# VH-VL binders against Protein ImuA (imuA): the designs that were tried, part 6

Target 1, 244 residues: Protein ImuA (imuA), of Caulobacter vibrioides (b8h429)
Amino acid sequence: MEAGTRTPTPVLSFGEPSIDGCFPGGGLPLGGWHEVTGAGLEDETGAAPAAFVTQLIRGLTDRKGGAVVWVARRADLFAPGLLGLGFPAARLIQVRARDEAETLSLLEDALSTQGVAAAVAEAEAPDLTAGRRLQLACEKRGGFGVVLHRRPYGGRAGGKPRLVSGSASFSRWRIAPAPSGPPPDDIGLGPPRWRVELERCRGGRPGGWILQAQEAGHGPHPFRLVSQLADHDVAAAEAGRRFG

## First folded at step 1 (VH-VL)

Design l25 (framework fv_latikafusp)
Fold by ESMFold2-Fast, scan of step 1:
Structure l25 (fold): chain C 244 residues (1-244), chain A 122 residues (1-122), chain B 108 residues (1-108)
Amino acid sequence: as target 1 above (244 residues)
Amino acid sequence: EVQLVESGGSVVRPGGSLRLSCAASGFTFDDYGMSWVRQVPGKGLEWVSGINWNGGSTRYADAVKGRFTISRDSAKNSLYLQMNSLRAEDTALYYCAREYDILTGYYPFDYWGQGTLVTVSS
Amino acid sequence: SYELTQPPSVSVSPGQTARITCSGDALPKKYAYWYQQKPGQAPVLVISEDSKRPSGIPERFSGSSSGTMATLTISGAQVEDEADYYCYSTDSSGNHRVFGGGTKLTVL
């Protein structure tokens, strides 16, 4: 044995072996950055990926505290409905960027700021150089970064989505909405559900699940597993090769 | 401009020791991992050892584990390789190389020094 | 110990396409990088993460990876491309960096 290793990087556990088992550290690293996009063209303009990211970050802020910075070029940075997932509004700092380059620069600045637990930017995937800077910022401050690829409602992202390979992100996720179940012994709709596909994970493996939002106070984890997807699609299988 | 300058290479007898140094300039030293890569003259490249941005994690090739120790000094912007129990097979040009921490998933050696020659002979 | 396997040499005429292969069991899940080394010089990164060209690398250089094999392709090889080429990756654990044995490219 060597003299000693530094303290392991903290992880966000989903509390579910089929999900946590995809990650080499048994959970999603908090000192790193991640990519989230819609599973299809319609999903890229919808609220489901942003709602998923919001629920994930709620789990982090419930345990760790700290500020959350949300950077976007759009005026509708954070709809009131997303706060209904139990996200603490008092910890949210919304920043409006003028252009794409400023969005990524502000994300890097936020991740380099002491007291910021997480930062999200609605932006295009960074190139390798920008991605490296984001990861270094996350490592030094222990921050959790998300690059969320989202098109404005009614707009276009310039055509068919491109698969970006070789990103320095720890993980890439594809999100679509899933039908809500009715709550037991109540009328109305149950908690929101997502079809969640882990396309790529550094040092880990791809996977897919149907996840449901977990209410604040119902447990330590932001999601409940509804079911595992039998197989991930061809794109996710091909992308899953790019680990570590 | 990024510069890496190795020093400390010499001729030593088997069983001897040497300490190699690498002086870094032109970038923020503590933002990067560092590695030592060696090359026997006329032969291929072989990774020897790596250290992360803050010195808290070190890695070694099996051929040198237990004999070599990698370290860094952020105040001096310097990387070191302490080589003990040297063998004839350790004869090589030793390069200092800059990299990203492997945990970033981006681990190319983007800058290299010119190397320092270590010769282990009787 | 884990190894990356390259052919020891590849020869092409000027203007032909050179292909250099690199085989390793971890390559389905680990990125490959390619280095060019000319005599008396330090290595130069020519392909990053399977297929990406660093700034300043000529467009004739490209890379790909499929299954356990990564490939460096030089379309329209030139005499100045004569060099040793090394693939580089990590083992399955991610704890060790590994270079291929190197391929000498001759353009004549």
Scores: ipSAE 0.000, ipTM 0.427, lowest interface PAE 15.3, mean pLDDT 79

Design l27 (framework fv_latikafusp)
Fold by ESMFold2-Fast, scan of step 1:
Structure l27 (fold): chain C 244 residues (1-244), chain A 121 residues (1-121), chain B 108 residues (1-108)
Amino acid sequence: as target 1 above (244 residues)
Amino acid sequence: EVQLVESGGSVVRPGGSLRLSCAASGFTFDDYGMSWVRQVPGKGLEWVSGINWNGGSTRYADAVKGRFTISRDSAKNSLYLQMNSLRAEDTALYYCAKSRWYGSGTYFDYWGQGTLVTVSS
Amino acid sequence: SYELTQPPSVSVSPGQTARITCSGDALPKKYAYWYQQKPGQAPVLVISEDSKRPSGIPERFSGSSSGTMATLTISGAQVEDEADYYCYSTDSSGNHRVFGGGTKLTVL
């Protein structure tokens, strides 16, 4: 039990200096919440943002343990994809919300619960007051929060990233699918890949990468770097520090 | 070195058909979306059709929807445009364009030199 | 049918700033891209995603977007910048890609 901001913030390291260097703490903070959205047309982007979030949380669960709560107004969670990525289904608690306000309320409740390592809500961006409450909930229990922005029912248009003023999230990500990697056994599809853009982060820098899922047991990190995106800023300052 | 080489442009009568081809080299063809963009000589650019990296999604301009079909062949590193029920308004130089990324909705980083299609009565 | 509107021509003297505008109702939600085309050549991307300058494009080229209008700016235009410039984006549905009518830049 340590006192507040006097202790180092726990982080999820990607194990890659070009990614970890974007964050003031050398990784993605665990006691905070983050926003994820699709980068492209809904019918082309599909399940990629949710699959990316699932892989990120699977990596966290492998290290930390604990329950994962997924709040949505729909019942179409990626259960087959979760199994394919090695996600422990026994750790997943699926909660269906009636409306937008209940979705964010249930996310806050989940993050305030002992034993919950991460919570995801499929919702629109919280206002400043709701965002501050989510951040406080994450800090009290050390939980990892994600707000996953989905297109409204019937929406087909891609668009500019939503310009949200007053958001209290630590980071905002844009995710698109990328062609799968080569099959390790020359059988079936290779590991999934994503085009990953860090649009902004508190006190840090934007960046972009092609990332591939790492299988369970292949090191502590959820992703392997395939390449850096050429026309995006890359921050690598002090990412090689071994102490601090 | 990325290269896109179009072929198949010809003179045809209204109501006729043509298949355009684009041979791609210098990049991993299956990683990128592709498009056809046309230009009447001396006039502006007009997007015609797009296809994503695996052919699972196709898009068409309203002017050609129902008449043109875009397709790709991974084994041949080739993009195609099947043009049916051709009209005088389809007369243009047809460019093959590579998307910056996997989707048909992205912008274009490389273009071929174009192949001329003339629809005359 | 959705259109992106550009002025047909813009004229500047060498060293002056050229501004080319592109207007469309979907631009508040959709990125604008800018292509340069010289006679007998294929188009070249000069600005991506409203304001990003690709590697190899001179620093005098910049872009911006506000509301329904995107702008390509060439600070200190040079004779070699004389070309046709096209904006490119998607319609409100995202299912159609649209080029502007083009702007002929004259640098004399």
Scores: ipSAE 0.006, ipTM 0.479, lowest interface PAE 12.0, mean pLDDT 79

Design l29 (framework fv_latikafusp)
Fold by ESMFold2-Fast, scan of step 1:
Structure l29 (fold): chain C 244 residues (1-244), chain A 125 residues (1-125), chain B 108 residues (1-108)
Amino acid sequence: as target 1 above (244 residues)
Amino acid sequence: EVQLVESGGSVVRPGGSLRLSCAASGFTFDDYGMSWVRQVPGKGLEWVSGINWNGGSTRYADAVKGRFTISRDSAKNSLYLQMNSLRAEDTALYYCARETYYDFWSLGNYYMDVWGQGTLVTVSS
Amino acid sequence: SYELTQPPSVSVSPGQTARITCSGDALPKKYAYWYQQKPGQAPVLVISEDSKRPSGIPERFSGSSSGTMATLTISGAQVEDEADYYCYSTDSSGNHRVFGGGTKLTVL
């Protein structure tokens, strides 16, 4: 009983103090939207960020229920591999958009829809006005929004510098695959691992980790911690800026 | 060779408007963020505004927020600064500069590697 | 608003070591950069990412950063090194670019 206090904002806890401690509420806020991108140019084209987002949302919907809307212009993320991560097909609503403007509009519509627990759009960073509309939509329904920055097939994203901050997103993440051990094949290998960097979050602090997918039924959280990276301290790359 | 050439600087009365241009050549314009940095004659450098590689994100110093608008045109390889409601304190040499970073691990640690020679804006009656 | 603090001037004799400091609360987490500006010229990057010397910059220029303070060092300063030096970084949010107030280096 909390007489005279407001209801706390719902959060997704990772169950790991080094991660949860980065957020003012002790977890990733659910009534908000977040940005996820690849850590490098190859990762922006690859499946690792989408796989990470899928695992995160699976963890959320295993507890909360509800539909997940995935908006994309391309069908490659609707391949068997996405559902092979154990995501329940019955909860997934896949929507194909014609262009970026439609993608963000459909994301806003999904987040404003009763019964939608989470919505993901593969898009470039929304401007401040669009970002504030997304935040309002999340707040009204308690929905979890993700803008997944993927380089378009055949696009010229290249070595473009990108600003760290979208001013309206709650958090921004950089994702890369992490080694599961040699040799790199599916025979005899364990669950997937990611290099996960929290680049920025509103009212909180950055961080970095190596996380492993938690198999369904082995605990309440979607990931387990493998190791903690230096707390968002920028690591110099071995090669020059051409790699980023 | 990589070059940035500013133009549009002039004498303007307080309350007036002015548009600065920066022509980029010798590199793939759409691969880089761009900034405007100003300097009052005899004083220090002050960052004014920045725009990312595709124009989808813009940032402004508090001193110019709501009065200045940064934009870019990839077809013309050009950067612009629209200055409205000009005040005496906006008098300065305005530099166009290209932004870069070391690699993707250094995202958020942007710096200017190429600068133009600047264009002078004087706000006086 | 967040500021980077530099001494307004530093004076050394030719051949002596010049040290210019830059203080800011975000420097433990953000790289420092150093720009040289000579009269009538655009700024030139002389040190990137705390300590890296760009191609073409003389070996006498070096940089370091520890805690909230970054330092530009010119070993064996030459008269042609007379210039204004500006440190540069981002604020703690990463949203704004910030220049220090500048240091006038006199070599005489």
Scores: ipSAE 0.000, ipTM 0.399, lowest interface PAE 19.5, mean pLDDT 78

Design l4 (from l2 with heavy chain D99G R100P F102Y T103E T104F L105T G106T S107L G108S Y109G A110Y I113Y; framework fv_latikafusp)
Fold by ESMFold2-Fast, scan of step 1:
Structure l4 (fold): chain C 244 residues (1-244), chain A 124 residues (1-124), chain B 108 residues (1-108)
Amino acid sequence: as target 1 above (244 residues)
Amino acid sequence: EVQLVESGGSVVRPGGSLRLSCAASGFTFDDYGMSWVRQVPGKGLEWVSGINWNGGSTRYADAVKGRFTISRDSAKNSLYLQMNSLRAEDTALYYCARGPEYEFTTLSGYFDYWGQGTLVTVSS
Amino acid sequence: SYELTQPPSVSVSPGQTARITCSGDALPKKYAYWYQQKPGQAPVLVISEDSKRPSGIPERFSGSSSGTMATLTISGAQVEDEADYYCYSTDSSGNHRVFGGGTKLTVL
């Protein structure tokens, strides 16, 4: 007796073996939702987490991608500079939410809407029940969901990320800015860079990298690998350990 | 039930002014961008103007820029088009439509609900 | 200024396949949408995002897009499909909404 064969889940590939190798399917599942947070408080990481999410989703839109819905409680928290990364303005639909509960409800509605390829909500971590509801919404239409936290879990300075055992999200990421690359022809700032840490993914393994934005026309993938973080590459070590 | 009801269309002289209104009901007005689309009798559709969900951003077709002003009133769930310096070529049926100026303000990149239109005639 | 180009008219017999084209330089990067308008009525969306059929739209309607050309196809056209059909998209900037000139479909 054997279990039935499941249809393979579509994935977003980074095009980098060290990143794609962290995922059972060789990339981030598209019919699922993911969590992204800043490494530290918003004042310490600025717009880096939102910029990373925007660049990541750009990989889903290709030349003719579906709509992307961005849900936030305050529209004035959305950074116009995100469009400066080359994200197509005509694909981005911003929706205002009145409160936290409405933010997650609108995210679920967006993921259940025909023509929406991806949806992002700036919100606190959903509980397990709400997370499972979001996962079902993603599975029904093959949508890509992101819950973006602009502060660490628990909402206080110096607090550790909240441990959500059995979270329904597929992956959880921590993002910080990294020093920009060398400028082309020594005439300005280089492309933006991020310190990217994959804290958790279902059925996979954690990792960490320094990634650089790829401009449109420089290949099919939104990021270039600059370096792999050593503390995520050693089996006996964890992030922040000096001796392991 | 989503409804958009236009009013204010009239016969006006060239160089005159007119204000169109659109009353919205059946949805949360402040969550959506709104637009005006016109149609000359017997001719095709032409987008005129759009306004985002909070009224902070507006866009205009080149043919009307500087003459028309789009605005909205959240308390009245209403959209407006102030038309100044009217020309014979502005003669058209004017539709109110729910849809984005930037595509930042709706769950769809298109016009999903339309009113029945209000006729504006600019006499020679 | 940027425009979307459609044929002014298309004629088919009942049960025949009608094809209406829409050409525009931004279509490789921007979705096309199709609206049906019957006399005295407001437009109705029949195809969204190049090829998606909204709920309630008959299965005979389909859409496709390749390069600078989008196509609306009505397989087995019926008399009630007589209408003006407009393609709609944005320009390259995303700041302007653009309609095609419209195509009058006649089913006789």
Scores: ipSAE 0.000, ipTM 0.395, lowest interface PAE 17.8, mean pLDDT 77

Design l7 (framework fv_latikafusp)
Fold by ESMFold2-Fast, scan of step 1:
Structure l7 (fold): chain C 244 residues (1-244), chain A 121 residues (1-121), chain B 108 residues (1-108)
Amino acid sequence: as target 1 above (244 residues)
Amino acid sequence: EVQLVESGGSVVRPGGSLRLSCAASGFTFDDYGMSWVRQVPGKGLEWVSGINWNGGSTRYADAVKGRFTISRDSAKNSLYLQMNSLRAEDTALYYCARDYEFYSAGYFDYWGQGTLVTVSS
Amino acid sequence: SYELTQPPSVSVSPGQTARITCSGDALPKKYAYWYQQKPGQAPVLVISEDSKRPSGIPERFSGSSSGTMATLTISGAQVEDEADYYCYSTDSSGNHRVFGGGTKLTVL
């Protein structure tokens, strides 16, 4: 349980002013949970949302230590490429859930556990009550929670009741693959890139970027900014509102 | 609260083209996928096409694939269906429907009243 | 193409229980939804995610899904429940949305 605004909330910084400036605290709250979805179906988006989440939490575990719990109903969660981004496999605890309710229950349990730095669940939207419980669990331990939706359109669908408009998550992200960067030695494919769109964040503003993975040891942050997306430029958005 | 208003339905000859529009209001348009669903008068419902929140993913029923194009305009809170190479069997009332796309919800929670398309000579 | 199969019609007397079935090979892995459509009106969602009743839908409406069959149940059917009922789901790929052929409910 936390009291008001007594102390600054710990955050995960991207190290990039155009991204960190979207958040009231200069980064993603460590004592909060977030939603990540693909910008297309799984057949079009592939492992890009999961790879983005894995890269994001790698930076957190490098600094804070601790275990990462990954809850999914499928056993085929990690392709070799995801671990190839330098994620420490020894810190990863993969848990198979039987159904949606168990997935969210296990996520809440993980976030309430000492020594767990982050927990990810491949799940549909929690209702407001479940979302509130996840937020409380994150606040008690300073844990970083992610609900990952890899198929935002189609598939086995669940959803909020028609009358529920809000989400208890701090932020909501939409991820698509982007063409890989040039290879460092002009061999094979370059480092992976994502089209990253911040749809919403509590008390903050949306944005969009092309981000590239950084290897472990190349800096304190897991991503490098390639470019800022023009459709998220405040000046461009204001011009559009004036003329159409 | 939520309103969806279709327009653009008309009488066209086989082989012709038509563009349908749907004006959305009362919600954050870019939080939702959108779909077109049609119904021949007195017959059943048939899903035609869907589009995700940002237009990056589109899906089509096999009956219309290659002939119809779904698109959206976030600045105008509008959904469109460009229909080319129209056939008699495309005659139907066309509904705009909000698809709770976020989190792969995949169902239609709000519908417009429809716009009638008649393909005849 | 993938189809959801419903009976074309179901008849009950007022106050009796109506059951409308929907069968499809993807239903073990995909949610079923139920829409009610009255003449001249747009469809209204009456059951979501196999068994959940949206706000404002009378308690007499319930749903279930087991294996390849989903069922809409109207306990104590009323004359105002006369309508066409459509089940809705996705195919196995999740890329196509599919409606059943519809069932005309008559409350005699």
Scores: ipSAE 0.007, ipTM 0.434, lowest interface PAE 13.5, mean pLDDT 79

Design m10 (framework fv_gimsilumab)
Fold by ESMFold2-Fast, scan of step 1:
Structure m10 (fold): chain C 244 residues (1-244), chain A 127 residues (1-127), chain B 107 residues (1-107)
Amino acid sequence: as target 1 above (244 residues)
Amino acid sequence: EVQLVESGGGLVQPGGSLRLSCAASGFTFSSYWMHWLRQVPGKGPVWVSRINSDGSSTTYADSVRGRFTISRDNANNTLFLQMNSLRADDTALYFCARGTYSSGEYEFVTLPYFDYWGQGTPVTVSS
Amino acid sequence: EIVLTQSPVTLSVSPGERVTLSCRASQSVSSNLAWYQQKLGQGPRLLIYGASTRATDIPARFSGSGSETEFTLTISSLQSEDFAVYYCQQYNNWPLTFGQGTKLEIK
């Protein structure tokens, strides 16, 4: 599809105006693909990016149904983090890729498959050609695609993950863990929380939030807003003292 | 009803090229992922390549990547395998097969098994 | 890659007998296992998928069972047309792999 001739796609809403307002369509396109990465190295962020993606996708499939495909080069049948947030194992299909090039081809395969609502691949950034193929696959079936960047597989501490990028994703996110919410009792762990930064989105604006997992049955959306990250302007602080 | 007929096999020298064809009938060809597999006599089949419904996505076995190209002509219900830089270990009977995916309310299979196969076309690479 | 090992390699049987063929996976393949029949000069014919579901037009004498790493194909009353080579295939993980086959031959 060319610019100006696309049909509007359905969107996944967060149900929060400060987040949904960042997107031209009021949410993440369901017929599109997105990039998610950790805010630091894998040992610093742990499973937080995968857990965030899992919670987002669980919210989608709880409402619409469908299968979730997780593509990785790992031998494990179950992706770490997917079951920890109560994701139904019966909806998860894990596919093991032989190499990096096949990972993206398998993601495209999954998104082109009837009955697949979402697909995730643990991979490096796709080039423009691969990115365009992923977008077309998402548009064909209304699927939700995610490329999850693992930092130790070419990641860098701090700064931007890569020097040169050919990515054509709709949005790019940086995820870090945040202290858990208060537990219902004084023994258990509270709901998980994330520091969520939207670095960019097509036709939209960046933002940042602390989000908490919403348990199944506690509303239509997978997250609850805890706080919006402060936007600091150092130059404005030098305007001088008030009453001067 | 469903029929797949391979052709184009033959004898070639190492480094040579062949183009295999698979004529499909009895189903809506443009709705299915299609595959090439090969088999050495007395051994099990080995998956070689696949192509999605509209031809925009292809995948190859490591042993043939960069040498083989799968393509399709949905208007004429034909699947192709262009084989270049052929080696002695490419010698096999080559099958065209229809891939299938199963789905249910809560559980889906995205990797294929094969519900229909052709009879095969022999490829021999020798001096 | 997942290796599928079939046993026995060859089985000599008479019509009317009950036969059981085994397929063992080197890693769990859940229930994502198919069985094929191949006769001389023909392509494989799908018999069973999902470990236990009979494909369209496959006779009731063919049945599949098993999960994880241990699978069996059973033919309850062998007919003369059942003498062939049988292959298992996993479709749980990439790359797709097949067993080496079990040949049923006349005693």
Scores: ipSAE 0.000, ipTM 0.405, lowest interface PAE 17.5, mean pLDDT 78

Design m12 (framework fv_gimsilumab)
Fold by ESMFold2-Fast, scan of step 1:
Structure m12 (fold): chain C 244 residues (1-244), chain A 125 residues (1-125), chain B 107 residues (1-107)
Amino acid sequence: as target 1 above (244 residues)
Amino acid sequence: EVQLVESGGGLVQPGGSLRLSCAASGFTFSSYWMHWLRQVPGKGPVWVSRINSDGSSTTYADSVRGRFTISRDNANNTLFLQMNSLRADDTALYFCARDTSGKEIYTLGDYFDYWGQGTPVTVSS
Amino acid sequence: EIVLTQSPVTLSVSPGERVTLSCRASQSVSSNLAWYQQKLGQGPRLLIYGASTRATDIPARFSGSGSETEFTLTISSLQSEDFAVYYCQQYNNWPLTFGQGTKLEIK
């Protein structure tokens, strides 16, 4: 018997057994990086994947605190509506990169920086070498990394970013918008909803769900489960997508 | 070594206000998330509020939201709970507790490794 | 909110006995469950977190097990200082919730 026990590997739990059960550790590891993309090409130019990532990280900052670094090559301003999800503006640091290599380098640097809880880069899939560097950076500081595959509005489609088989990422997600639910006070539109597919998870299993945003301060978990998708439903939704 | 000492409780009429304090010692207070919890004698604890290490994030139980405000003074190692519009069902022993998470501790927390002895609050006419 | 139900409510035991306490959650809390010991006039003391991990300086006679909705705390050989009220707590969902407690008293 040891005098003490090693600190448990920290994870970000969704608080939903059908989701958390997909992960070997019961949640997304905080000392790891993840990939998020749109479910179809039209979703890659939309705001739904970025909004989903923002809501997920809002949940993390509600629990852990710390700074969030967002690295992008896009020239547009960070959307005020994303901060309206209860994300603390004082903790958001937006960094502009010149090219793909600089974007990934800045993501790695951010994840290696003390006080950074999470970092997001709008980038193409890193190769295995870059992916391994990102994983080491996450492990060093316990940081939460996200590579978000997004096309800027008005840009020419260069083809779908292909997520490399056997990448060093812990998980890979495909996101599309879903119709909003009824508002709590029956005024305006209800909270945003997403069609969320966990495509791959290291040592875990895939799944799909309709998730709804929870407001800041209402709980530690950023989402409420609306429904679980059948495997066929997720595949059918993907197949139904068309070029923008 | 680690100590948390609550104060500021007392008897107050419905609709009144109280400010609770928690004096922390024996650890780097500014590195930890902190919580307030309350307990009616003979019953289990009830979570009230949490604050992160620098005070930039606060969360409240639904029953106290809009009436209670959690805050901290890291320079003086003190946690506060401002309680307004007090009701009879706010009557309890109030504890401050240290979360296992903080700016230098990378676990999700929301469980408590150290608690104070509590300060009694009675809301009665 | 998630309701935690502890059983038994009161247990009369003698020193040296093996004691098992139960905590049941109204919905899954994964492994995000902690156990506390509370003595009269004191705040709770953390014993176990993550359902089965002993906290710092907690004697080896205390052990936890379980997942999802069913959890147990075991004291393998009860000592005189172990007579107290024991609470389980879930930290899977907000609001954070506690059980009603199990009181260990001298037989």
Scores: ipSAE 0.006, ipTM 0.512, lowest interface PAE 10.6, mean pLDDT 80

